# Miniprotein binders against q9bqp7, part 90

Target 1, 240 residues: q9bqp7
Amino acid sequence: VPQNWFPIFNPERSDKPNASDPSVPLKIPLQRNVIPSVTRVLQQTMTKQQVFLLERWKQRMILELGEDGFKEYTSNVFLQGKRFHEALESILSPQETLKERDENLLKSGYIESVQHILKDVSGVRALESAVQHETLNYIGLLDCVAEYQGKLCVIDWKTSEKPKPFIQSTFDNPLQVVAYMGAMNHDTNYSFQVQCGLIVVAYKDGSPAHPHFMDAELCSQYWTKWLLRLEEYTEKKKNQ
Below, E stands for the ipSAE of ESMFold2; O stands for the ipSAE of OpenDDE; V2 stands for 0.75 times the mean of E and O plus 0.25 times the DockQ between their complexes.

## First folded at step 9 (miniprotein)

Design Hd39
Fold by ESMFold2-Fast, scan of step 9:
Structure Hd39 (fold): chain B 240 residues (1-240), chain A 91 residues (1-91)
Amino acid sequence: as target 1 above (240 residues)
Amino acid sequence: SAEEKFAEIIEELAKVIDEYLETGDPELLKKIEELFKEALEIAKELGNERLIELAKLALLQFKDAVETGDPDLMREVLYLLEFAVEEAQEK
């Protein structure tokens, strides 16, 4: 059990929209970098299994592509991820106008992959928005908060290259989602309650994306694991 | 000014990172690391603790992103660099 336990949900908040809610999705800029980000905490507290699997994957890739080829491969992964998130933000934001280059992003296999998920997404409340947990002292940059099939969710968009999915994208995604959720539920920049998560894994070949829905119970279970990772990070920093 | 020079170096850093993402040229990684070191030096000259921590964090996350291939870390680095420019210009 975590020593620094704090609830994921805020009993003073509701998931229902009210008249004071902005009509445009929130996009709070990432400000406090002196406190750790969710991504940094997870990276610094990888399990021995995660480290072992990452090193094995890296060795196989370097064997196949060479040192420089591996760096070129990872740069392409970064580019594809960046473009995918930019395209999704554009699609889901009523304030954005598409330019000619943005229209080409809509032809991506990854965007094709998520079409069936997007038809079930509505009521977007936040896009590419920063969250901060004032009590637990961490920050994050979430992808999207919207209703998925009528339930308000923190939605995290992931790309996966068949046949080579990324290790980090599969192992800690639920922790990432609940960390954002817990922060948002206690962040004064937001007024609503999120109790559900959604991880959407999009595929390069346009194959239908896999949605991984997380109900309130599952989110609570992963929240406990996130608190343990946060404690490990804090202890690691004290011992340096 | 030192603030203006810091903003210019961070803007150049962001452009070189974008070029690396587009081309995959590993030679650009050396230039990126040099620009991070230069930005950190300027932040220290300014005595701005927030800019020092921002530069250090961005460099560490950039290295981790390249080593792990984690696109979330790389996107976060790009956002941190945007903040560094804004912070320096808003003195």
Scores: ipSAE 0.497, ipTM 0.826, lowest interface PAE 2.1, mean pLDDT 83

Design Hd4 (at its last look DockQ between E and O 0.83; V2 from the best seeds 0.63)
Fold by OpenDDE base, look of step 10:
Structure Hd4 (fold): chain B 240 residues (1-240), chain A 91 residues (1-91)
Amino acid sequence: as target 1 above (240 residues)
Amino acid sequence: SAEEKFAEIIEELAKVIDEYLETGDPELLKKIEELFKEALEIAKELGNERLIELAKLALMQFKDAVETGDPDLMREVLYMLEFAVEEAQEK
């Protein structure tokens, strides 16, 4: 049980966004304080097993590609991720704010992969927007807040070269999503709350993306795990 | 001004990071580390503790991103750099 328990949901906020839905998605900039990000907390609190598996994978890749080849591979993964998120932001943004859509950004297997998910996405509330949890002292940059199949979700877009048909295959991504949810639900920059999460795994080959929907119950379960990771991070930093 | 010089280094840093992401050239990693060190030195000259901490954190996260292959960490680094420019210009 977390020592510093905090609720994921804010009882003072309504689940229904007020009818004055801003016509434009929120894009809150990352705040100025040296506060750990969700991604940093998760990275620094990986289990010995996770670290071992990652190192084993890295060593295998270096054996296959060489050291320089692995660096090139890694840079390409980052570039593909960046371009994919930029393309999604462009797609999900209102047409009036669309800078000249680089048509080339839209011509990716990853964008093709998510087309069937995008059909069920509406009511975009935030894109590439910072969230801060003041009490728990962490920040994050969430990809999207929108309605998926009529349910308001924090949506996290992931790229993968390998199928991830099960949420368990997404490692710490569920923790990331609920961390963003919990922060947003208590961030004063947001007037609404979210009760659901969605992880979308897009594939390079254009095969249909896997949506991993997280209901309020599942989010609450992962929230407890997130709090434990945050405590571990805090303890680790006190001992350094 | 020292603030302008800081902003210029951060802009160059962002550009070199983007070039690294496009090319995967290992020599660019060295240049990125050097630019981070220069930015940190200017931040120290400015006496801006926030910029010092931000530059240290951004460098650390960049290294961690490169080591682990985590795209989210890399994206956060880019946003941290954008923010560092804004913080330097508001004084």
Scores: ipSAE 0.456, ipTM 0.779, lowest interface PAE 1.0, mean pLDDT 89
Fold by ESMFold2-Fast, scan of step 9:
Structure Hd4 (fold): chain B 240 residues (1-240), chain A 91 residues (1-91)
Amino acid sequence: as target 1 above (240 residues)
Amino acid sequence: SAEEKFAEIIEELAKVIDEYLETGDPELLKKIEELFKEALEIAKELGNERLIELAKLALMQFKDAVETGDPDLMREVLYMLEFAVEEAQEK
């Protein structure tokens, strides 16, 4: 059990927005750099097993591709991730006209992969938007908040290459989602409550994306694990 | 001005990072690190503590992203650079 427990949900909030333009999703800019981000906390507090598996994967890839080949491989992963998120922001935005670059992004296998998921997504309330937990002192940049099959969710879009996905991205995805959720639920820039999460794994070849829905109970379970990781990060930084 | 020079260096840094993402050229990693160091020196010259810390953290996260292959860390770095330009220009 975490030493500094704090609730993930805010019982005073509902899933109905208090003040927002329904045609324009919120996009709060990332405001502070000294306060640790969710992704940094998770990266700096990987378990011994996660570190071992990551290093084993890296060594195998370098043996297979060479040092320069590995860097080329990872740079392409960064590029594909960036393009995928930019395409999704364009698709889910109320903007009608897209630039040529955005049109090319819409033709990717990853976008084809998520089409069946997007049919069930509506009521977008936030997109590529910053969240801050003022009490627990962390920030995050969430991908999307929208209704999925009628339930308001923090939605996190992930890319995966078959058969060699990045091993570390599979472990902490639920923690990342609930960390954003807890921050948003207590962030004064937002007025609504999110109780559900959705992790969508899209595939490069266009095969159907896999949705991993997280109900309120599951989110509460992962929230406790996130609090432990945050506590570990804070303690490690104190001992520098 | 130093503010204009900072914005120019960050814009160049973002372009070189984009080029690295497109090509995977390891030589660009050296240029990226050099541009981060130049941005940090300009931030110190401006005396802006927020920009100094932002430049330091962005470099650390960039290195972590490259070492681990974590695309979320890389996307966060790009947003941090965008914010740094805004901070330098508006206040």
Scores: ipSAE 0.653, ipTM 0.872, lowest interface PAE 1.4, mean pLDDT 84
Fold by ESMFold2, look of step 10:
Structure Hd4 (fold): chain B 240 residues (1-240), chain A 91 residues (1-91)
Amino acid sequence: as target 1 above (240 residues)
Amino acid sequence: SAEEKFAEIIEELAKVIDEYLETGDPELLKKIEELFKEALEIAKELGNERLIELAKLALMQFKDAVETGDPDLMREVLYMLEFAVEEAQEK
């Protein structure tokens, strides 16, 4: 049980979209100083098994590709992720249409993979927007806040080379979502809150993406686990 | 000014990172690390603690992203560089 518990939801905020707010999605610039990011916290607090599996995978890839080959592989992973997020931001932007955007940006197996999900997404409130939890002292960069099948969600887009049909196969992704949610719900740059999450795992071959919906109860359960990871990070920093 | 030199180095850094992503040329990784270190030295000369911390963290995360293949870490690096340019241009 975390020693520094803090609620994920803000009872003084509505999860109903405020009709007086502008319809243009928020894009709060990322500001970073001493405060760790969600992704940094999670990367630095991986379990011993996660570290072992990652190191074994890295060693196998280096053996197969060489050190330079591994770096080239990772550059392509970064490029595909960057293009995927750029395409999604373009598709979800109210200022653009499919006809007017770069055809090469939209030609991707990953974009094909998420088409059935995008049909259920509406009411976009934020795209590629920074969040900060001033009390717990962490920051994040959330991908999207929008309605999914009528529920306002923090949505996280992931690319994967292997199928992830179960939420347990996404390892730390649920923690990432709830960390963004908790930060947004207590961030003064936002006037509303979100109680649901969605992880969307897209595939390069265009196979249908796997959505992993997280209702408020599931989010609360993962929030406790996130707080433990944040606490663990803080303790590791003290011992260095 | 030193602030303008910092911003120019960060803009060059973002450009070289984009080139690395597009080409996969591992020699660009060496140039990227050199540019991060140059930016850090200029931030120290400015006495700007926020730019110093940002440059150190961005370099560390860039190296961790390359070592793990984590695209979220890489995307955060790119956003941190955009912030660093704005921070250096604050008048």
Scores: ipSAE 0.660, ipTM 0.847, lowest interface PAE 1.2, mean pLDDT 85
ESMFold2 (binder alone), look of step 10: mean pLDDT 81; pTM 0.773

Design Hd40
Fold by ESMFold2-Fast, scan of step 9:
Structure Hd40 (fold): chain B 240 residues (1-240), chain A 91 residues (1-91)
Amino acid sequence: as target 1 above (240 residues)
Amino acid sequence: SAEEKFAEIIEELAKVIDEYLETGDPELLKKIEELFKEALEIAKELGNERLIELAKLALEQFKDAVETGDPDLMREVLYLLEFAVEEAQEK
């Protein structure tokens, strides 16, 4: 068990809308430099198996595409991811000027892939918004907080070229989701409670996205693992 | 001012990164690294610890993103650069 345990849920908060909730989705800017982000903590604490698999994939890609070809491939991955998230923010935002600006971003196989998921998404409360856990000292940039099939979720949008029908195939994505959730639940910029997560894996060819729903119990299980990764990061930083 | 020069270099850096994402041109990676180096030198001349740490963190995360192909790391780099501009201009 982690040596420095802290609860993921905040008993003082509710997942129900209240009168003080903003009428538009929150978008808190990311403003910390000394406190590590969720993404950095996870990247710096990859398991030996994860490191091995990543290096093997990288070497295979370089062998196939060349050094420059690999860089071109990865730049396209970044571009597609950026466009996908911008398109989703535009679709889920109530701003008409934003939707007009991002008309070209809506043309994507990835957006086609998530259409069936988007039909079940409503009550958006946060988009591309920063979270900070004051007690555990980490920050994050979450994609979306909204109701999915009536349940308030931290929603994480992912792009993939290959099918990911099982949550185990999403690697550290469940840890990202619960880390954002725990931070948001204790962040004074937010007033509500999130107890569920959703990882949506979208596909380039437009085939239906795979949703991986995480109920409160599953989130609590991944939260313990996230706390262990955070401790590992902190220990590594002390020894540098 | 030196703060304005820092902001200008970071804005150019973000622009070149966007260009790299659009084109995949490996030569832009060399320009990106040089712009990070220039930003870090300006931050050191300013003696501003926060700007020094922001420039170092952004460079490290950029390198990690390129090495791993992780789009979430790259998105954080872009947001971190926006914050660095705001911090330099005291917004």
Scores: ipSAE 0.496, ipTM 0.803, lowest interface PAE 2.0, mean pLDDT 84

Design Hd41
Fold by ESMFold2-Fast, scan of step 9:
Structure Hd41 (fold): chain B 240 residues (1-240), chain A 91 residues (1-91)
Amino acid sequence: as target 1 above (240 residues)
Amino acid sequence: SAEEKFAEIIEELAKVIDEYLETGDPELLKKIEELFKEALEIAKELGNERLIELAKLALQQFKDAVETGDPDLMREVLYLLEFAVEEAQEK
């Protein structure tokens, strides 16, 4: 009988914030350690279906754009994603850093897309911050921890470029979010408990972003799937 | 010194990666791989197993990011390069 020996929520932590009076958003640097990251674990344990869909998407894009065009498209996706995350960090950072940032970062269609989501975001606890699950030995770099509509969430910002969106951006996103959540809940650098997740898919044309809220029950369901992916990764490494 | 040469190569590598992100030029992918190979040789000269491991991991994640178009993998590459520079500057 399989036992779940590693719960996503830490029974020793309150879901209420610690009374640390000067709470500025935490930005813990990623450790100089080769412990696997969430993104690496997920990439190395893709399902046969995910691999098949990725290959089909790649073939379609190359047929349409050519090999060089595909590489240009891919680099543009990276650049847009980087700029979007930089803009969000700027917007959600303390007031004193916002004024000095590049105005062009704040004018993108992706930022317009998330405006209605941002109005419901407050109480930012962490931005672009490293998490480590000390017992399960994995790390991650999460985008944001903040209250969304009054609930403390791990928030993951995603971009979608119409009409040719990156097909893998949503496949493992729930697993990514709960992996960060479980790590943060067991990381000594953090004192609070996160029980909810939010995946926000932003659009280049400025059309309203789609929020995918994950309550505690849904997070627990995806946590079980994340543990299986992590076990698969560990077994693959063990047999090398 | 070898430590200074390593830091210079990694800084050049990060710069070329940024240029690739801006242009999408496939010729830069070849240059990036060559710079990773140079960094690995210097790391071996330094005898720093940690540096060797970080450089190898960064290269593999860069290749995986380009193959899959995964921006999260690409963001991690830049952090791994920062750690490699820090490690090279510490004994």
Scores: ipSAE 0.311, ipTM 0.712, lowest interface PAE 3.5, mean pLDDT 80

Design Hd42 (at its last look DockQ between E and O 0.79; V2 from the best seeds 0.62)
Fold by ESMFold2, look of step 10:
Structure Hd42 (fold): chain B 240 residues (1-240), chain A 91 residues (1-91)
Amino acid sequence: as target 1 above (240 residues)
Amino acid sequence: SAEEKFAEIIEELAKVIDEYLETGDPELLKKIEELFKEALEIAKELGNERLIYLAKLALMQFKDAVETGDPDLMREVLYLLEFAVEEAQEK
């Protein structure tokens, strides 16, 4: 149980859109204050099993590809992830015209993989937007806030070469989503809040992506786990 | 100014990182680490604790991204570098 519990939802904030909301998705820039990111916190608080699995995968890849080959492989993973997120931001932006889209940006198995999910996405409220939790002192960059099948969600897009049909297979991804949600719900740059999450795992070969929906109860359960990870990170940094 | 030099190095660093992503050239990783070291030295000469922290954090995140293959970490490195440029240009 965390020492410094804090609620994921803001009782002073409506979960309904304002009538005067802007017609384009929010894109809040990073603030000039320095605080740790969600992804940094999670990476620095990995369990021994997570570290072991990662090291085993890395060793296997290096044995197959060599060290330079592994670095080239990971650079391509980084590039594909960057392109995937850029393409999704372009597709979901109401300001985008067809001639403003990079044709190579749309030629991706990952983009093909999510097409059936995108049919159910509407009411985009934020894209590639910074969030900050001033009380708990962390930042994040959320991918998307939109309605999925009629429910307003923080949506996180992931690329994967291995199938992840169950939310348990996504390891820390649920913690990432709820951390963004909690930050957004208490960030003065946002006038609304979100109570649901969605993790979308897209596949390089274009196979149908797996959506992992998180209702408010599931989000609350993962929020407690996120607070413990943030506490663990904070304690580690006090001792360095 | 030294602030302008820091910002120039960070912008070059972001450019070299983008080149690494586009080309897959592992020799660029050496250049990236050297640029991080150079940025850190200038931040120390400035005595600017925020720039020192940003340079160290971005370097640690970059190394972790390369070691893990995690594209989210790499995307955050690029955002941290943009933040570092803005911080260096703050009046």
Scores: ipSAE 0.606, ipTM 0.839, lowest interface PAE 1.3, mean pLDDT 84
Fold by ESMFold2-Fast, scan of step 9:
Structure Hd42 (fold): chain B 240 residues (1-240), chain A 91 residues (1-91)
Amino acid sequence: as target 1 above (240 residues)
Amino acid sequence: SAEEKFAEIIEELAKVIDEYLETGDPELLKKIEELFKEALEIAKELGNERLIYLAKLALMQFKDAVETGDPDLMREVLYLLEFAVEEAQEK
């Protein structure tokens, strides 16, 4: 799908705040129908190399931990990811939340990891909010839209047990971010424009998170790759 | 009602998934699979194509999440189950 037919940025939108911007962050509920999600598209169109590396990692982990140990390890990865996102939504939301729930969520090493990033985040416009690209027919649930160091960004929070100091280490995460960005920029539920992305990789041991900032040019490059993955998914569905 | 029963099974499913995330107990994976099958049968009894679709999608994405270890896929499963409860209670 040519990028120039489906641009990531909407020329009719501004990234600057206006008087009609809501005082509270938007949280559009995710509604499901036959339209695929960003995560589903990416999972179903993994490259042969990604599939090979995943299977090799899985085999090594099972060899080291056993079948049950691997399942326990994987369950903890899911738990930590869920708690981390719940904690960030709570921290960035201006609304009051339940006291004990917030205290438990805030005790994570992952939350310690992102403290220095959070100091540079302001002007939150959306949290855990659904996006839909009405023309390209895909949906997603983005984590956060806020200003990072003065730039309006789609911010994606990731947990990791091993260091990921380079954006190349995050595999499909840049594609996920630009897919959300392109959807939001063309979703009638939103009126603003996002041109930058930020992937924040948080660490379980509290080590400082690695921010991977994506400027407009980089976002445009990854958008072209996302369109190819979306086309691959669509063709795969026709041939089933 | 069958809609209420579907919502109840989906809510139990979400609870058992949360317990699996907390404990890593592999026996809970068997219970989760059984609950997905029960939810799908209830959706079929209702003759509700949307609930059948949602139950099938949630099961497929749960299996994909477990296979890949992808926490984003697991979070999407949990949101999908929440949406399925809302759909069943729509009226």
Scores: ipSAE 0.672, ipTM 0.882, lowest interface PAE 1.4, mean pLDDT 84
Fold by OpenDDE base, look of step 10:
Structure Hd42 (fold): chain B 240 residues (1-240), chain A 91 residues (1-91)
Amino acid sequence: as target 1 above (240 residues)
Amino acid sequence: SAEEKFAEIIEELAKVIDEYLETGDPELLKKIEELFKEALEIAKELGNERLIYLAKLALMQFKDAVETGDPDLMREVLYLLEFAVEEAQEK
């Protein structure tokens, strides 16, 4: 049980969108504070087993590609991720704010992969927006807050070269999503609350993306795990 | 000014990172590390603890991103650099 329990949901916020919700998605800039990000917390608190599996994968890739080939591969993964997020932001942004859509950004297998998910996405509230949990003292940059199949979600878009048909295959992504949810629900820059999460795994080959929907119950379960990771991080930093 | 020079180095750093992302050239990694060191030195000369922190954090996260292949960490590095530029310009 976490020593520093904090609720994921804010009882003072209504789940109902206020009729005055801005037509334009929020894009809160990341704050310039000495606060750990969600991604940093998760990375620094990987289990020995997770580290081992990652290292084993890395060594295998280096054996296959060489050291320089692996660096090239890694850079390409980052670039593809960046371009995918930029394309999604462009797609989900209101037409009036559309910088000239680089049509080339839209011509990706990853964008093709998510088309069926995008059909069920509406009511975009935030895009590439910073969240801060003041009490728990962490920050994050969430990809999207929107309605998926009529449910308001924090949506996290992921690229993968391998099928991830199960949420368990998404590593720490569920923790990331609930960390963003918990922060947003208590961030004063946001007037609304989210109760659901969605991880979308897009594929390079354009095969249909896997949506991993997280209801309020599942989010609460992962929230407890997130709090434990945050405590571990905090303890690790005190001992450094 | 030293602040302007800091901002220029960070802007160059961002460009070199983008070039690295596009090319995967290992020599660019060395250049990135050098630019981070230069930025950190200027931040120390300025006595700006916030800039020192941002530069250290960005470098650390960049290394971690490259090592782990985590795109989210890399995205955060780019945002940290933007913040470092803004922080340098506000003083």
Scores: ipSAE 0.512, ipTM 0.811, lowest interface PAE 0.9, mean pLDDT 89
ESMFold2 (binder alone), look of step 10: mean pLDDT 83; pTM 0.790

Design Hd43
Fold by ESMFold2-Fast, scan of step 9:
Formats: structure tokens, sequence, C-alpha cells
Structure Hd43 (fold): chain B 240 residues (1-240), chain A 91 residues (1-91)
């Protein structure tokens, strides 16, 4: 269906490495030559329905909170997201020198929410790390690559708000995961193959997080949809 | 040096963004936008395409993050600013 189809998995890479290779870095910084990121491609290619729903949600929130209250609300969402990801990076880091010492940062409701998921996570290969698809020319900043229940996964940590759902579309979360996966599998900075994804939705009140596992077949299905979004982005850029 | 001035502006920008995240004060959004514009002008005066690209991308993603409430976009902005400081100070 996409005009410029490219495989998500790299046939030159093993899907069953003998062990974690210590020469492969845990964290690659963003490149100097900036190209479109996964999040930008998805944001710029939202469907008319997604744009309509986002605008309607925004107007409803402004009506309820006021314009200043809405800005405070969104800044709090950013702060909680930043703290959550920083805490997870610290908790999962194998380097003792990178471990967070602030217990208050590590004991949020969101961190409590993911405890049962973390028990099944091991063999961390990447944390808050940049990936680039050198052939398809996009970049991303993935949260985590680790074994979940024995399977190597791209893991994406999401927060959910109560009582109102977060505006980030659940439809695009699987696309984000497979985009990172395809990039990592073709990025020369990494040597391993990832074939599975995991979206973990954490809750502010500490209620157990919901894991959404994506096997190789499901990843392949979402990969085709991601390629279509990337084509839309490229077409839009040429026409503007 | 001009590179040091760029790094100072970006560091101030990152500090004001952190203040906005902690307080939610909408008045800080105006200062943040002004600091991005100052950083862009310094990068242009330096003739450094890397710094120009980094500042432009960070500003665009910051605006998109605030508009959508997307924390992934905001986290990318923070990483881009950190990298811009490192790039400016590399000799």
Amino acid sequence: as target 1 above (240 residues)
Amino acid sequence: SAEEKFAEIIEELAKVIDEYLETGDPELLKKIEELFKEALEIAKELGNERLIDLAKLALMQFKDAVETGDPDLMREVLYLLEFAVEEAQEK
C-alpha cells in the first residue's frame, strides 16, 4: 500500500542475540543534523477527525479551567511526564552513578502504578536514546528497549489522567512504537534487532498500569500505517 | 565569545522553561518565546547552521507541545536545548 515500502525488521540482524553487548551504548544523544522526528511527523499528519477532537477537547478544558488554568494544567502534565520518565530512566539504569537519590522523585503514584510491570522488565539495552532511520530519514527519542517477559521490546511509558483522558491519541501510540523500532533496527549505532513493542499506561492514583503488548505481526501491521503517515508528511512538506 | 553568549541564552531559556513547567505561569511563555528569538539571532550572527537548525526546531516543537499538551514533544525540546549548549561550547 505505501509507495515506498521498506521492511520494519533488518534481515542482516539477529533476533536472538547471545547476550547484551556492552559495546552498544545505552544512550545516544540527538544528532546535530536534525531531520523530522517521529512525534513531529505524527503531529503534522493528524487526520481531520484527530484535529477536530483535539480542538474540541481544548475548548472544553478552557471553558472549565479558564485560559490561564488551561496553561497551568498543561504545564503540570509536562512536569509529571518529565519526572515520570526521569524516574524510570534512573530506576532502569544499570549504572549506579546515574541512580537518582531523591526518594520523593521515585515514589510518585505513576511509579507505584508501574511496579508490577517493572518486575517483568530486565536486560535493558537503551534508555532515553536517539534512533535514526538512515534510509527513510526520520529520527526519534525512544523511552526504553528491554526484555519484557523474556522478549526484547521497544517500551513506551504513557501517563493517563483522571477523570479526563489525556489528549494524546491512542491510535498513534502504536505508530510511535513501531517507528522507533524500525529506526533502531536500521540505525548503525545499534547492533540488535527488536521485533516487539510494549505500551505501558500508568495512572496518577497508583492504580495498576495497563500493559499493551505488540507482537511481531501486530508491529508489522502498524509499520505499514506508519509508512503511510511518513509519505503524507513528505508530500505535505513538498507542497508547502 | 559569541558562542558563549549563545550558550548563556540557551541556559537561561532552559531555566525559564523549567520555571514554566513548575509554576504554570502563562506570562513565562512570552519570555520563553523572546529567548528563543534571541538565540536564533545570535546563531545567525555566528553563521552556524547547526545552531540555527537546533534553535528553530526547538522553538517549533515547544510551540507544538504547548498547543497539544504533548509531553513527548516537550521532552524532545529539553533534550535539544541541552545538546545546543554542548554544541556551542565544543571547540
Scores: ipSAE 0.451, ipTM 0.804, lowest interface PAE 2.4, mean pLDDT 82

Design Hd44
Fold by ESMFold2-Fast, scan of step 9:
Structure Hd44 (fold): chain B 240 residues (1-240), chain A 91 residues (1-91)
Amino acid sequence: as target 1 above (240 residues)
Amino acid sequence: SAEEKFAEIIEELAKVIDEYLETGDPELLKKIEELFKEALEIAKELGNEQLIELAKLALMQFKDAVETGDPDLMREVLYLLEFAVEEAQEK
């Protein structure tokens, strides 16, 4: 159990919408002081196993593509991720429109991949929105909060290229989701409670995306692990 | 003004990052790092501690994103740059 335990769920909140809730999804801008983000905490507290796997992957890629080829490959991963998230935000928010290039690239692949998931997504409450845990002192930028099959979820969209999916962050995806969830549940910019998570892995070739649903019990288990990572980060920061 | 110069450098930085994402040209990584450092110097000239911290964090996150291939870190960089422009323009 972490030394500085704090609950993931807020007993003062409900997952049901209120009449005072905005009719459009929230998009709180990411603002920073010296407060660490979820991605920063996770990156700075990678396990020795994760570091080893990342280094081995880099070595293999550099061997195959060369140093410059590796950087080109990495930039393409960023571009695909950026386009995918932009397209999803546009699709899920009627106030945004897709750009022609995004429609051509992502509808034939990643967006096609998630179509069956999107059919089960409704009641969008937040898109590309910042969250802050004022007590635990961390921030994050979450992808989406919406109902998936009737349950309010923090939804995290991931891209993957078959047959060589990016695996370095795979084990931290649930931690990322619950960290956002815990922050949102205690952030005064939001009025509702989220108790479930969803990680959606979309594929470039249009193959059906894989949804990984996380119920409240599973979220609570990962929350404890996130708190340990946050404590490790805080300790390392004090010693640097 | 220094505020206008900061906004101009961040706009150029965002443009070069977009170019890097589109082309994968590794020469652009050096240009991007130089632009981050120039933005940091302008933030120091402005004496705005928040902009100084944002410029430092954005550079660190950019380098981490490139090293790990993590698109979430890269998206965070783009959002930080957008916020920095708004901060430099007062309101």
Scores: ipSAE 0.461, ipTM 0.805, lowest interface PAE 2.3, mean pLDDT 83

